# Designs tried in a protein design chat: VH-VL binders against Protein RESPONSE TO ABA AND SALT 1 (RAS1). Part 11

Target 1, 230 residues: Protein RESPONSE TO ABA AND SALT 1 (RAS1), of Arabidopsis thaliana (Mouse-ear cress) (o04515)
Amino acid sequence: MPNTSSSQSFTIFVDGWLIRHRYFVEQLMCASSLDETNRISLEEQQSLVAQFLSHCLQYYQEKFASVSLAGDNVFTFFCPPWFNSYAKLILWVGDFKPSLVFKLTEVSVADLTRHQKDRISSLKSETRRKEREVMRDFALVQQSVADPPVMLAARRVGAVGMVDGEETDLEEAMEVLKAGMAAAMNNADQLRCSTVGKVVEILTPPQAIKVLRTIGQLHLRLRDRDQERA

## First folded at step 7 (VH-VL)

Design s65 (from b8 with light chain S96R; framework fv_ebronucimab)
Fold by ESMFold2-Fast, scan of step 7:
Structure s65 (fold): chain C 230 residues (1-230), chain A 123 residues (1-123), chain B 111 residues (1-111)
Amino acid sequence: as target 1 above (230 residues)
Amino acid sequence: EVQLVESGGGLVQPGRSLRLSCAASGFTFDDYAMNWVRQAPGKGLEWVSGISWNSGYTYYADSVQGRFTISRDNGKNSLYLQMNSLRAEDTALYFCAKGDTYYLFESGAFDIWGQGTMVTVSS
Amino acid sequence: QSELTQPRSVSGSPGQSVTISCTGTSSDVGYYNYVHWYQQHPGKAPKLLISDVSKRPSGVPDRFSGSKSGNTASLTISGLQAEDEADYYCSSYTSRSTFYVFGTGTDVTVL
């Protein structure tokens, strides 16, 4: 579409992505509900897991491309209109918080071995550290734009009016903020994908299918509009 | 000493099979994803296959998909590559390689390499 | 698999700096910070030289440094020495169905 913004282009992509997403969630539901006698082969389980992870990665790669070209629209990705009102209250850097994956794993899988529990605990600690790193780096960007150029320009607009060159200072500060927001979003999204993929690898394929089903269902619920819910 | 030792290479005719082995020592083999990397004479490195710590996941380069099977025996600290339907293009030195992190997914560097075992596919 | 693109060869005199590029796509080098560099002397197994774009393993001199910009990662060897004459390979994690891809390799010659 001519003259479509990056956030509008991403919304159009997501509409098609959601059709495929519902298909994969249905396949995961079917695979997770079968008894041992009717269980699909290990190779088929591995294939389904790989396909679903690829599907999720495609979403974040498309988002990465859109965020990198977003310009003024990067703010939209931090409070995205494609999520329902409930989801907007629980977002972390525009999407789910990576450490949520550990809670979803706990409720989805009852038969974790001691070795798996120890590795999950270690990964959880590392994920929490990386979440803090993302927020720390973003806080440094926020501090840089709050420093003299923005504060002085904001004060002058209210008190004295703009002087020649002050509009350029404000624009430069906003450009730094947008770049920092894009970087924070991209780092957060990479951590989301990293956490899910590593949890899947700690698990056996049948355990991973249960976790991915829960993750897929949650994603669908977060996109349900408030006025469309029964 | 942290070490990987490959074996099982040799001369084999096209269409036949060969099984490579890799013996690991000096680290907790059960924790790490393992990989096979090959290098044809005078050519560059090509990643062949990888396997997760618990054998839950296996991945292959397109050039070997359906013909090669990677496996591991954690009780024996050993990695294997079963090579079926061998082609002249499979002629290479085959290296066993360990990632520097636990994961195959978004894996780290290959910090430990074996010396390699030579596979020659020729009539 | 599709390989990362490196120059076939680079040459330099002792004490000079040389840079080797490693160009990929937005699904490997451009997306991930999991770019690694390996040094291989004739008849030897590859040795890890740089991990995660710019991290030096213990024992690797600070003459070796790595960086990344967009879809291109670079290895710089400063103060070039005769011992640096070897083949150099980059690698990256990839989001394709396979997890790893290596570069085409670069022969470094010390003149």
Scores: ipSAE 0.689, ipTM 0.838, lowest interface PAE 1.1, mean pLDDT 85

Design s67 (from b8 with light chain S97N; framework fv_ebronucimab)
Fold by ESMFold2-Fast, scan of step 7:
Structure s67 (fold): chain C 230 residues (1-230), chain A 123 residues (1-123), chain B 111 residues (1-111)
Amino acid sequence: as target 1 above (230 residues)
Amino acid sequence: EVQLVESGGGLVQPGRSLRLSCAASGFTFDDYAMNWVRQAPGKGLEWVSGISWNSGYTYYADSVQGRFTISRDNGKNSLYLQMNSLRAEDTALYFCAKGDTYYLFESGAFDIWGQGTMVTVSS
Amino acid sequence: QSELTQPRSVSGSPGQSVTISCTGTSSDVGYYNYVHWYQQHPGKAPKLLISDVSKRPSGVPDRFSGSKSGNTASLTISGLQAEDEADYYCSSYTSSNTFYVFGTGTDVTVL
C-alpha cells in the first residue's frame, strides 16, 4: 500500500513558505524606501512584484492541491490553526476578505492619479459583487446539507427506532458539504489572487511594491501567535 | 470601425532588428491590455508579448525574452514591438490583438485581431 | 512544451457532431475558467469563437459549444458544415511570465 498524504503535509509546506515569505517582505520593505526605490530599476521592480505574486499564488495552489489531490480535510482551512485567535474572527472563507485589499491600497499609496482612482473604484464594485456571489453559492450548499438532517430530526421527534439508511444519508451529506466547502474555498482564493493582481496592474510598479509590502506584513501579523500583542 | 492595423514587417537578416507597429481605432485604447501573437508559416499560434494599460508591466514569452521589447503610445493609439537579435525561428506572421478585458492578469479572450504583418528572417 | 495539448486533426461528415479536446495542467485549464477558442480559416486572422469556457460572442452559431472538466476543455461542433473546415485553437490564462498559452491546434476536415 503506498504512503498517503495527511493534513500535516500542507502545514509542512507552509513552514518553508513562511521562511520565503519573510524574505520577500524584507525585500519589499527595502524596495519601498525612498533610497532603495531610487536604486532599483523598473525591470527589477517588475521582477520583485512578479516573484511576490508567484509566491502568494503558490500558497493557494498548494492549498487547492492538498484538498483536491491529497484529500486533506477542507474543514481545517475554514478554521485554520495557524492563524491567531483574533485573525480567526475577521477571516472570510478561511483567509482575508478580497475587498480588504482596497483599504490596504489607500493606506499604502498617496499618489494615485484620477484614472487609477476610477479604475480602483470600478474594480472594488466588481470585487464586492463577486464576494456576494461566493457567499450566495456557499449558502445554497449549506442549506442543501442542513435541510435533510433537520427534516429527519423533526420527523423523528417521537420515534425510538433507527431507520435504515439514515447513517448513509448523513455520510453522503457530509461529502456534499466537503465538496461545497472546497469549491467555495477555491472560488474565494481565486478572487483573492484576482483582486491583488488586478490592483497591482492598475498601479505603477513603485506603488504596487508599497501595497504588496503592506499585504505581506498583514499575513505575518495574522500568523503571529504571540499572546502579548494586546 | 473597431480595427487593429499592423505594419513594419519585411525581410531582415539574422542578428538584425525590426520594429512593428499596430494602429488602433474605434475603441478607448488606454483602457485595454494589448498583445502580440505570432504564427510561423504552416504552424500554430504563439503568444509573444503583452503590455498593461499604463506600460507599467510588460511580459514576454521565454523564446523572445531579452530580445523583444513591447511598448505603447496611448496618445497615438499605437502599439509597438521592437525585435532585436532576430533569428530564423522568429519568421512568422505577427498579429496585434486586443484583450476583451482591461487586464493582462486573468487575461481575457482576444476579441479583436489585426490582419498581421509578415516578418521573414533569412540571409 | 508550454502549449495546451489538442488532437492534430478531427474529421466528420456534414450534419455530424465533432469534439476537440484541449488538455492543460492544474496551473492553467484545471485552475482557471479563462479558456477560449479561436477559429482560423486559411490565410485569415484567428476569430474568437468561444470565450470563458462556454460563452458565445455575438454572431457565433449555437452549434458551437464549450465545456470543461478537470484539466480538459472541449469544443463541440454540432451539425457540422463545409465552412467549418478550419484550424481551431484553444487558449488559457496562466499566471507565469507567459500570461497566455495556446493549444497545439486542431485541423477540422469535413468529409
Scores: ipSAE 0.682, ipTM 0.830, lowest interface PAE 1.2, mean pLDDT 85

Design s68 (from b8 with light chain S97D; framework fv_ebronucimab)
Fold by ESMFold2-Fast, scan of step 7:
Structure s68 (fold): chain C 230 residues (1-230), chain A 123 residues (1-123), chain B 111 residues (1-111)
Amino acid sequence: as target 1 above (230 residues)
Amino acid sequence: EVQLVESGGGLVQPGRSLRLSCAASGFTFDDYAMNWVRQAPGKGLEWVSGISWNSGYTYYADSVQGRFTISRDNGKNSLYLQMNSLRAEDTALYFCAKGDTYYLFESGAFDIWGQGTMVTVSS
Amino acid sequence: QSELTQPRSVSGSPGQSVTISCTGTSSDVGYYNYVHWYQQHPGKAPKLLISDVSKRPSGVPDRFSGSKSGNTASLTISGLQAEDEADYYCSSYTSSDTFYVFGTGTDVTVL
């Protein structure tokens, strides 16, 4: 039997994920303090880093599964209801822009070696190139749905109503758009995970914990709806 | 040119220890994550262990966790595998392998392999 | 051991095409485009044949091609030659602590 999950089911998943996320952010803060007093081992730090990365990956794998395996509406993930209004202005393909990780690294770590700075600079250039590729590929999908038949069908639906056959053409155009959006989203999410994981690996475990703490705190602020009340 | 050469294999009794070495040449060793892969006689490939460029991160297959230790010396372009508490099931040809990317995380294909060194664990 | 499922053996005549499947899960083959193929002749180390689903390294003939659909990746050998008789292994990146998982391996027999 197929399990159907909706964007509402993913929203429920996110609620539980955020509780675990707050726990991990607290653990990262505690680990950073313990490291300053030599009360945490390298192996324990590596383990916490691995656990937090797995936690973050679970979010994107669950999102992928809800869209590609369960057929959830990809449009929801480009304008997700779990982000506050301020976050929506700085999102890139439905979530954080991968190159933001480099700014967070600069803010969080003061003791980068020259070799680490060189590796980060190289990765930053590669990440920016891949960001452009994601946007280029998505632009091609957007162009394909702007073909005259699609535009004509859209105008007729809004003004006159659907004639026989036009509904099928619009449905076909919608499926092409959904598939293209899902591909762009998946490519963007893989780039997000890739960038974080590779930055972590360039860093030492103590440095990585500081960066992941900052990333975790930013995730909480971007998803905190309470600030919209003010 | 670009090559990996393993050494240190041999016949060893169960419960004993053995250390494998891998000498790298022809590429910037200290930029790349490195891996050990094994193959039991007549069997398939099994990833054993990996280490990041700066030794900050080490990972192991469940079958060897707690018994094997991967390490590297970037100044000597060398990779090591310390194998403790050896079991008959550890009998295999051990390959040193380099990924085609710098990283363990979302690692690329193994583009350079050594010839392998044979480890036989027998009473 | 290896965790991706491959057929134990595939056979063909010279000049024909053979296809080897590699089936994983939604956490490896189904999620990542980090599927690789290796060719191993008896007594030799594995040789990288295809990387990242469909990319051919320099020196690999274009009669070797790769593809992926869902949780299954495929290696196709067209214009089969005697030298293609070897063991073939797929591999995939995993999000787990193991990072790599290899396929069970496929023996390709030519005549």
Scores: ipSAE 0.692, ipTM 0.834, lowest interface PAE 1.0, mean pLDDT 85

Design s69 (from b8 with light chain S97G; framework fv_ebronucimab)
Fold by ESMFold2-Fast, scan of step 7:
Structure s69 (fold): chain C 230 residues (1-230), chain A 123 residues (1-123), chain B 111 residues (1-111)
Amino acid sequence: as target 1 above (230 residues)
Amino acid sequence: EVQLVESGGGLVQPGRSLRLSCAASGFTFDDYAMNWVRQAPGKGLEWVSGISWNSGYTYYADSVQGRFTISRDNGKNSLYLQMNSLRAEDTALYFCAKGDTYYLFESGAFDIWGQGTMVTVSS
Amino acid sequence: QSELTQPRSVSGSPGQSVTISCTGTSSDVGYYNYVHWYQQHPGKAPKLLISDVSKRPSGVPDRFSGSKSGNTASLTISGLQAEDEADYYCSSYTSSGTFYVFGTGTDVTVL
């Protein structure tokens, strides 16, 4: 539509994505039940896992495109209206913290082998290191845009109003901040997808279905309206 | 020391089957994703198939989906490619390739390659 | 089907620089930093030359460098030598279709 901003376009996309998401979560739940009675093949389980991962990648690729066009609305992606109030308190760079996937894996799967546990431990260490890199890079961006206002404040003790050219300098600083925020979010989202995909690959298809079901259910719960909260 | 050696190539008629093998040595085989890449005579590289460390996940190029099956035996440090319903366009040198990480997902570069085994599909 | 686009050939004299482009889409080169370059001499297996856009494996001369801008990755060979005459292929991780896509390949000729 003619009057749709990038954040509004993404919100509309998410509405349709959530309908498909609920369908996939239901399929994952059904697959777990069928596996318990030996009524689903490993090939069918692998196919469902691949379809669900593709579904999740579609979300983040669409978000990437929207964030890149967000301009002044990039802040919306750090505190998004499509998440309920509870979710907003636990967000990390606008969405789930990648290392949360390891906790979800632990509560979803009881039959991990020693080899799987060792590889998960290694991946967890790498993921936490990458989380720190995202935050470090974001802190550098914040520092680079904070310095000009601090310098202006130091020079203009007690002054009121704007000096000619200050609005242009602030606009330039804001463009740097917006670009840096978009980069941080895109790096965070790539780490989210990378972590989920790699955890899935460490697991067997039946184990992966249990984890993805839990992740899918969490996504739905974090997007439930406040008026429907227990 | 780190080495991949392919075998099993040859001349086959269209519609028949062939099984390729790749013997790995010099690294911990079950810590890496493994791949098959092919190259038709005088043509470029084409990724054919990949398999995760535990055989839990297998992926195929559209051109071979439903006809080829990748598998591995970690106890024997061996990778296999079962090729069914062969076509003239499957004629190529088939390379075994090791990923530089143990993941297929967002996989790294192919850091170790075999010498290749030639498959010719012709009457 | 979804190959990355490379020029068919590039040529240069010893000591000169040549650059090979690798153009993809927003679902591969434009989105991921998992772009790799391979060198293949006639009758030989490909050899990894550059990984993850710009990382040189041990033993690869610093004459080889990689970069990326938007949907296009580039391999630059500076100080071109006779031994650099080979076919060069880029590759990228992709989220559309299969996990890997190779470029169409570029024949480098040293005059």
Scores: ipSAE 0.643, ipTM 0.813, lowest interface PAE 1.5, mean pLDDT 85

Design s7 (from b8 with heavy chain G50A; framework fv_ebronucimab)
Fold by ESMFold2-Fast, scan of step 7:
Structure s7 (fold): chain C 230 residues (1-230), chain A 123 residues (1-123), chain B 111 residues (1-111)
Amino acid sequence: as target 1 above (230 residues)
Amino acid sequence: EVQLVESGGGLVQPGRSLRLSCAASGFTFDDYAMNWVRQAPGKGLEWVSAISWNSGYTYYADSVQGRFTISRDNGKNSLYLQMNSLRAEDTALYFCAKGDTYYLFESGAFDIWGQGTMVTVSS
Amino acid sequence: QSELTQPRSVSGSPGQSVTISCTGTSSDVGYYNYVHWYQQHPGKAPKLLISDVSKRPSGVPDRFSGSKSGNTASLTISGLQAEDEADYYCSSYTSSSTFYVFGTGTDVTVL
């Protein structure tokens, strides 16, 4: 194990990421409050949306790298210390549930066309199906702790007469568990990014800015270490 | 029959402009992201530009950013590429390509390609 | 932006199997399952051969298969036939400034 764990390295990254995140949220708030006369150009709106999506993607790519190298600390990412106490209550596979994006879209945008409503409905159905796939795969990983080799090894830990190879079976089962958890987390994070990106694309740039502002504000509430506790 | 037919290519001098067109038929045009891909003679494929279903989002390769403008007219089932400030290195066969999904974000495979239109930039 | 790395050429005799690699980074091939393969015969437009790493479009023979491990995707052509002689390109979605990155291309020669 190195002096600095992958989870500690990621925590340091998050501290800097949050400073940039607050900046982007302020830009989105400013852009979303402008009337039609003072609205920034289409090119500038597209640029702001692209920059914010890139900023969010950077978070999940850094997390992917950290989770893939986490070894024993992969479990930390499922209930991470960089989330405040309120965030920990509503986590789904270590972060927000992808289908929450649709509720945030409903709260943020009132002027959806029929085409947009139909496509959002289709995407919502697909996203919920993919969420069930992630949870099914995660459940299989959780069930692996009850596999006979693991249960036999656990039962015999410290017992006189432990059979040769039982400790190795437990170690192999732990590696399978860690790999499965990392895969489930990465699949969940990819679904989060996919859902946000696809919703943005269904929307017009002005509508997307409103939704991304709401998402950005939620990210701050979930990851603000100094946020007031209950 | 699902088809994409490009037009508008030709020989042009450096610094001038050309507008390429792509006529789509056989599918619901406004349900798909559309792309332009080019291939210089004897070279590989290079993605040039993409546009979302409602024209809300347009993207460009670094090599053409600021010079090319992609657009679409869903009522006419047509895709366009306005090419300004043309350079010798823009010489290529330009393909119109349809994504196999609604979205640009998931990239989508290019399941339908046009035959291409040749653009030659030389003095 | 940098292209995905493919071997310049691959050769085989009829009936043999050949494999073409497509190597990217952890920001494209290594992160996403949006890797596609295209076949291009001389003087023709590219044709979609494999989508999303391993999915065969309608009309593509079972001889063509795709896979991915880490930062490398692979296209395998089994039972190589004369008509398979063509250029093959991979592509991947990327988080960089260029949405699509094509591979450098591989020339497959039969006989």
Scores: ipSAE 0.660, ipTM 0.823, lowest interface PAE 1.1, mean pLDDT 85

Design s70 (from b8 with light chain S97L; framework fv_ebronucimab)
Fold by ESMFold2-Fast, scan of step 7:
Structure s70 (fold): chain C 230 residues (1-230), chain A 123 residues (1-123), chain B 111 residues (1-111)
Amino acid sequence: as target 1 above (230 residues)
Amino acid sequence: EVQLVESGGGLVQPGRSLRLSCAASGFTFDDYAMNWVRQAPGKGLEWVSGISWNSGYTYYADSVQGRFTISRDNGKNSLYLQMNSLRAEDTALYFCAKGDTYYLFESGAFDIWGQGTMVTVSS
Amino acid sequence: QSELTQPRSVSGSPGQSVTISCTGTSSDVGYYNYVHWYQQHPGKAPKLLISDVSKRPSGVPDRFSGSKSGNTASLTISGLQAEDEADYYCSSYTSSLTFYVFGTGTDVTVL
């Protein structure tokens, strides 16, 4: 895929991606509404699941390219203007929290076997551990960049100007922060994709279709400005 | 002892079918993704197909898509590969391989391999 | 299917270090930390040597090490021994539905 490297380029990509996304969500809704007698073939169910997963992976791979080359625009990905105001209040590292997938699975599927429940429980524990790792690593970055601006603020009490070298220290701290934010976002997005893909594999294809429909609908709701009152 | 033993290979004419089997022992078979990997004489390794723990998902290399079917019988600790419409290019040693995790998605390494079964497609 | 690129052959004398590169794309080696290395002696099945870029399975000597930088993973064999003469294959998870892509393979010769 051609390299697009800014938040504006990502927004342009997403406009086209959303048209395809609405198509897939509609197909998932249609497939999930069929009773057991009229269910599409296993091969067709697997194909639909695979197509939707590939569609989701394309989104996050394009986002990875954009975030990695974003420079100053990395801050935009943490407070993204393409999400509605409600969504911005519940984001975790600029997008949905990976462990939310388990709640979406619970509300979408009523017929999980004990074996599936045990595997989901194990995966949930692992996902929450990895979420803590993402946050811990980001906290270490924040701590490493806090010192220069704190020192600058303390020294400003009696002075009107910058001391020699302070501007360079702030600029270096800002570059470290931007790199750390990009890393945290990319790690969070990989965990989002990993969690969805692994949950799908624990499930049967008809169960997975129900979960992916719910995930697809959630993504549309998070971008819908008309639903800011939800 | 953890082991995989392949069988079912042989000489077959182009356009015909052949079914490979892999018998697993020494581990809980239904807790792992299983795979078929092949190696043409004097050539490198090529992943052929993979199957999830519950048979819910099967994936194939482009070269075999539509011709090969992977399946498993967890009650018999066995993996199978049904090969239809065989071509000369399918001539290879076929290995059964166990993933080191439960998942095909973002899967781990192949930690256990069988010794392979030779398939020769020739007139 | 896109294979990962490895040198055809690498050679060294006993006690030396050799390094085998494995170059992919931003959709496999460059994106994931799921790069694995396999050793294959003539007439034998492959054996897992390194998993997840740098993890050694039980029983694999510490003279075998793995690393990754950008789109290239590397296997380093230090203190090269006669029994290391074998074919070495890398593999990577890929974002495509094939999930596993093997490298072209490298023949290691101990002189």
Scores: ipSAE 0.658, ipTM 0.822, lowest interface PAE 1.1, mean pLDDT 85

Design s72 (from b8 with light chain F99Y; framework fv_ebronucimab)
Fold by ESMFold2-Fast, scan of step 7:
Structure s72 (fold): chain C 230 residues (1-230), chain A 123 residues (1-123), chain B 111 residues (1-111)
Amino acid sequence: as target 1 above (230 residues)
Amino acid sequence: EVQLVESGGGLVQPGRSLRLSCAASGFTFDDYAMNWVRQAPGKGLEWVSGISWNSGYTYYADSVQGRFTISRDNGKNSLYLQMNSLRAEDTALYFCAKGDTYYLFESGAFDIWGQGTMVTVSS
Amino acid sequence: QSELTQPRSVSGSPGQSVTISCTGTSSDVGYYNYVHWYQQHPGKAPKLLISDVSKRPSGVPDRFSGSKSGNTASLTISGLQAEDEADYYCSSYTSSSTYYVFGTGTDVTVL
């Protein structure tokens, strides 16, 4: 029930998640700024990376559960109020566009090997293909829902209101759209997690820490309206 | 021919060490994550450990964490498992397995398996 | 360490269909489409039979099919043949550091 899950809502989850997120970003910043003498061990670097990835995956798993129960709230997840105004203008299916990760990698890491550059290029092409598939599948849902109302509008030029039968058909169409939006968002979120995790694995742990720091900082900036711009 | 060949198994006393090797051929070894999977006699499959293509990331099952170390030598197309502080419960056939994708993250199916090497830990 | 739950054994006669379930959690089977099936004949290494819920590798007959609903994945063997007598294992990706988990295994007997 909605009332039963209100205390476990996504908004309440996110409040706690952000506290842990700020902690991880600080740890990543500290780890990325240490010189060779004070660098944490490879095992500690791997652990920090794994913990941060797990932290990010938890966000999307909780979002998936919430979206599945969303009803009217599915529209909120496409235009989330927990993101600042700038973030809302650059969103792709309710969150960051997966291929943005490649730009963040370029900004964060200057010492990529040729082999890593080739792998990143291959993954980038695959990620962009999957982004197009997500949008194509969503567009098909939108078209299937829009077609009947468009035909009705074409036939009833000048009509002010809707007849009872038309209202029922539109309500059914809205349920199909909501289900399609939820599916598109789940697919987009899985691609987001997939892209970040795979980029991390192409990189060495020190390089991954730099990229995850940048990703974490960007996420805070997109959610925190009080943060000063560079 | 794409194949994996394990070696290094044998009989060992509890508390001792053993090192397993896996020789890969027929594919570009450093394009894939590699895994060790074990199977105790008459029992099911248990994932033991995995390593990323560049040795940047290693993962272990809880039962072997702190005792086993996975490593690879891409120049020799070889995967290794160093097993320390062996227990009777480690007795199993150990398989080398290749993922069908480049990554441990969202790990793909294991499309190529070796025939396994038997490790027996007994007094 | 957790495992995906499979029935201990399933049996059928030649030409019949059998289905093997693989039940996990909302963090593995229920979340990801990275569910795989392996066939293991006695004394042999496992062989990949189905990948990514329903994808058949080259050489695997179309009488083997996979599906998933909620936290449960299923392998169906139609037109059961004597050569299908084997152990079958499912596996799933998990978001934890122990990123791969196998099922408990199912012994298929052809009567």
Scores: ipSAE 0.678, ipTM 0.826, lowest interface PAE 1.1, mean pLDDT 86

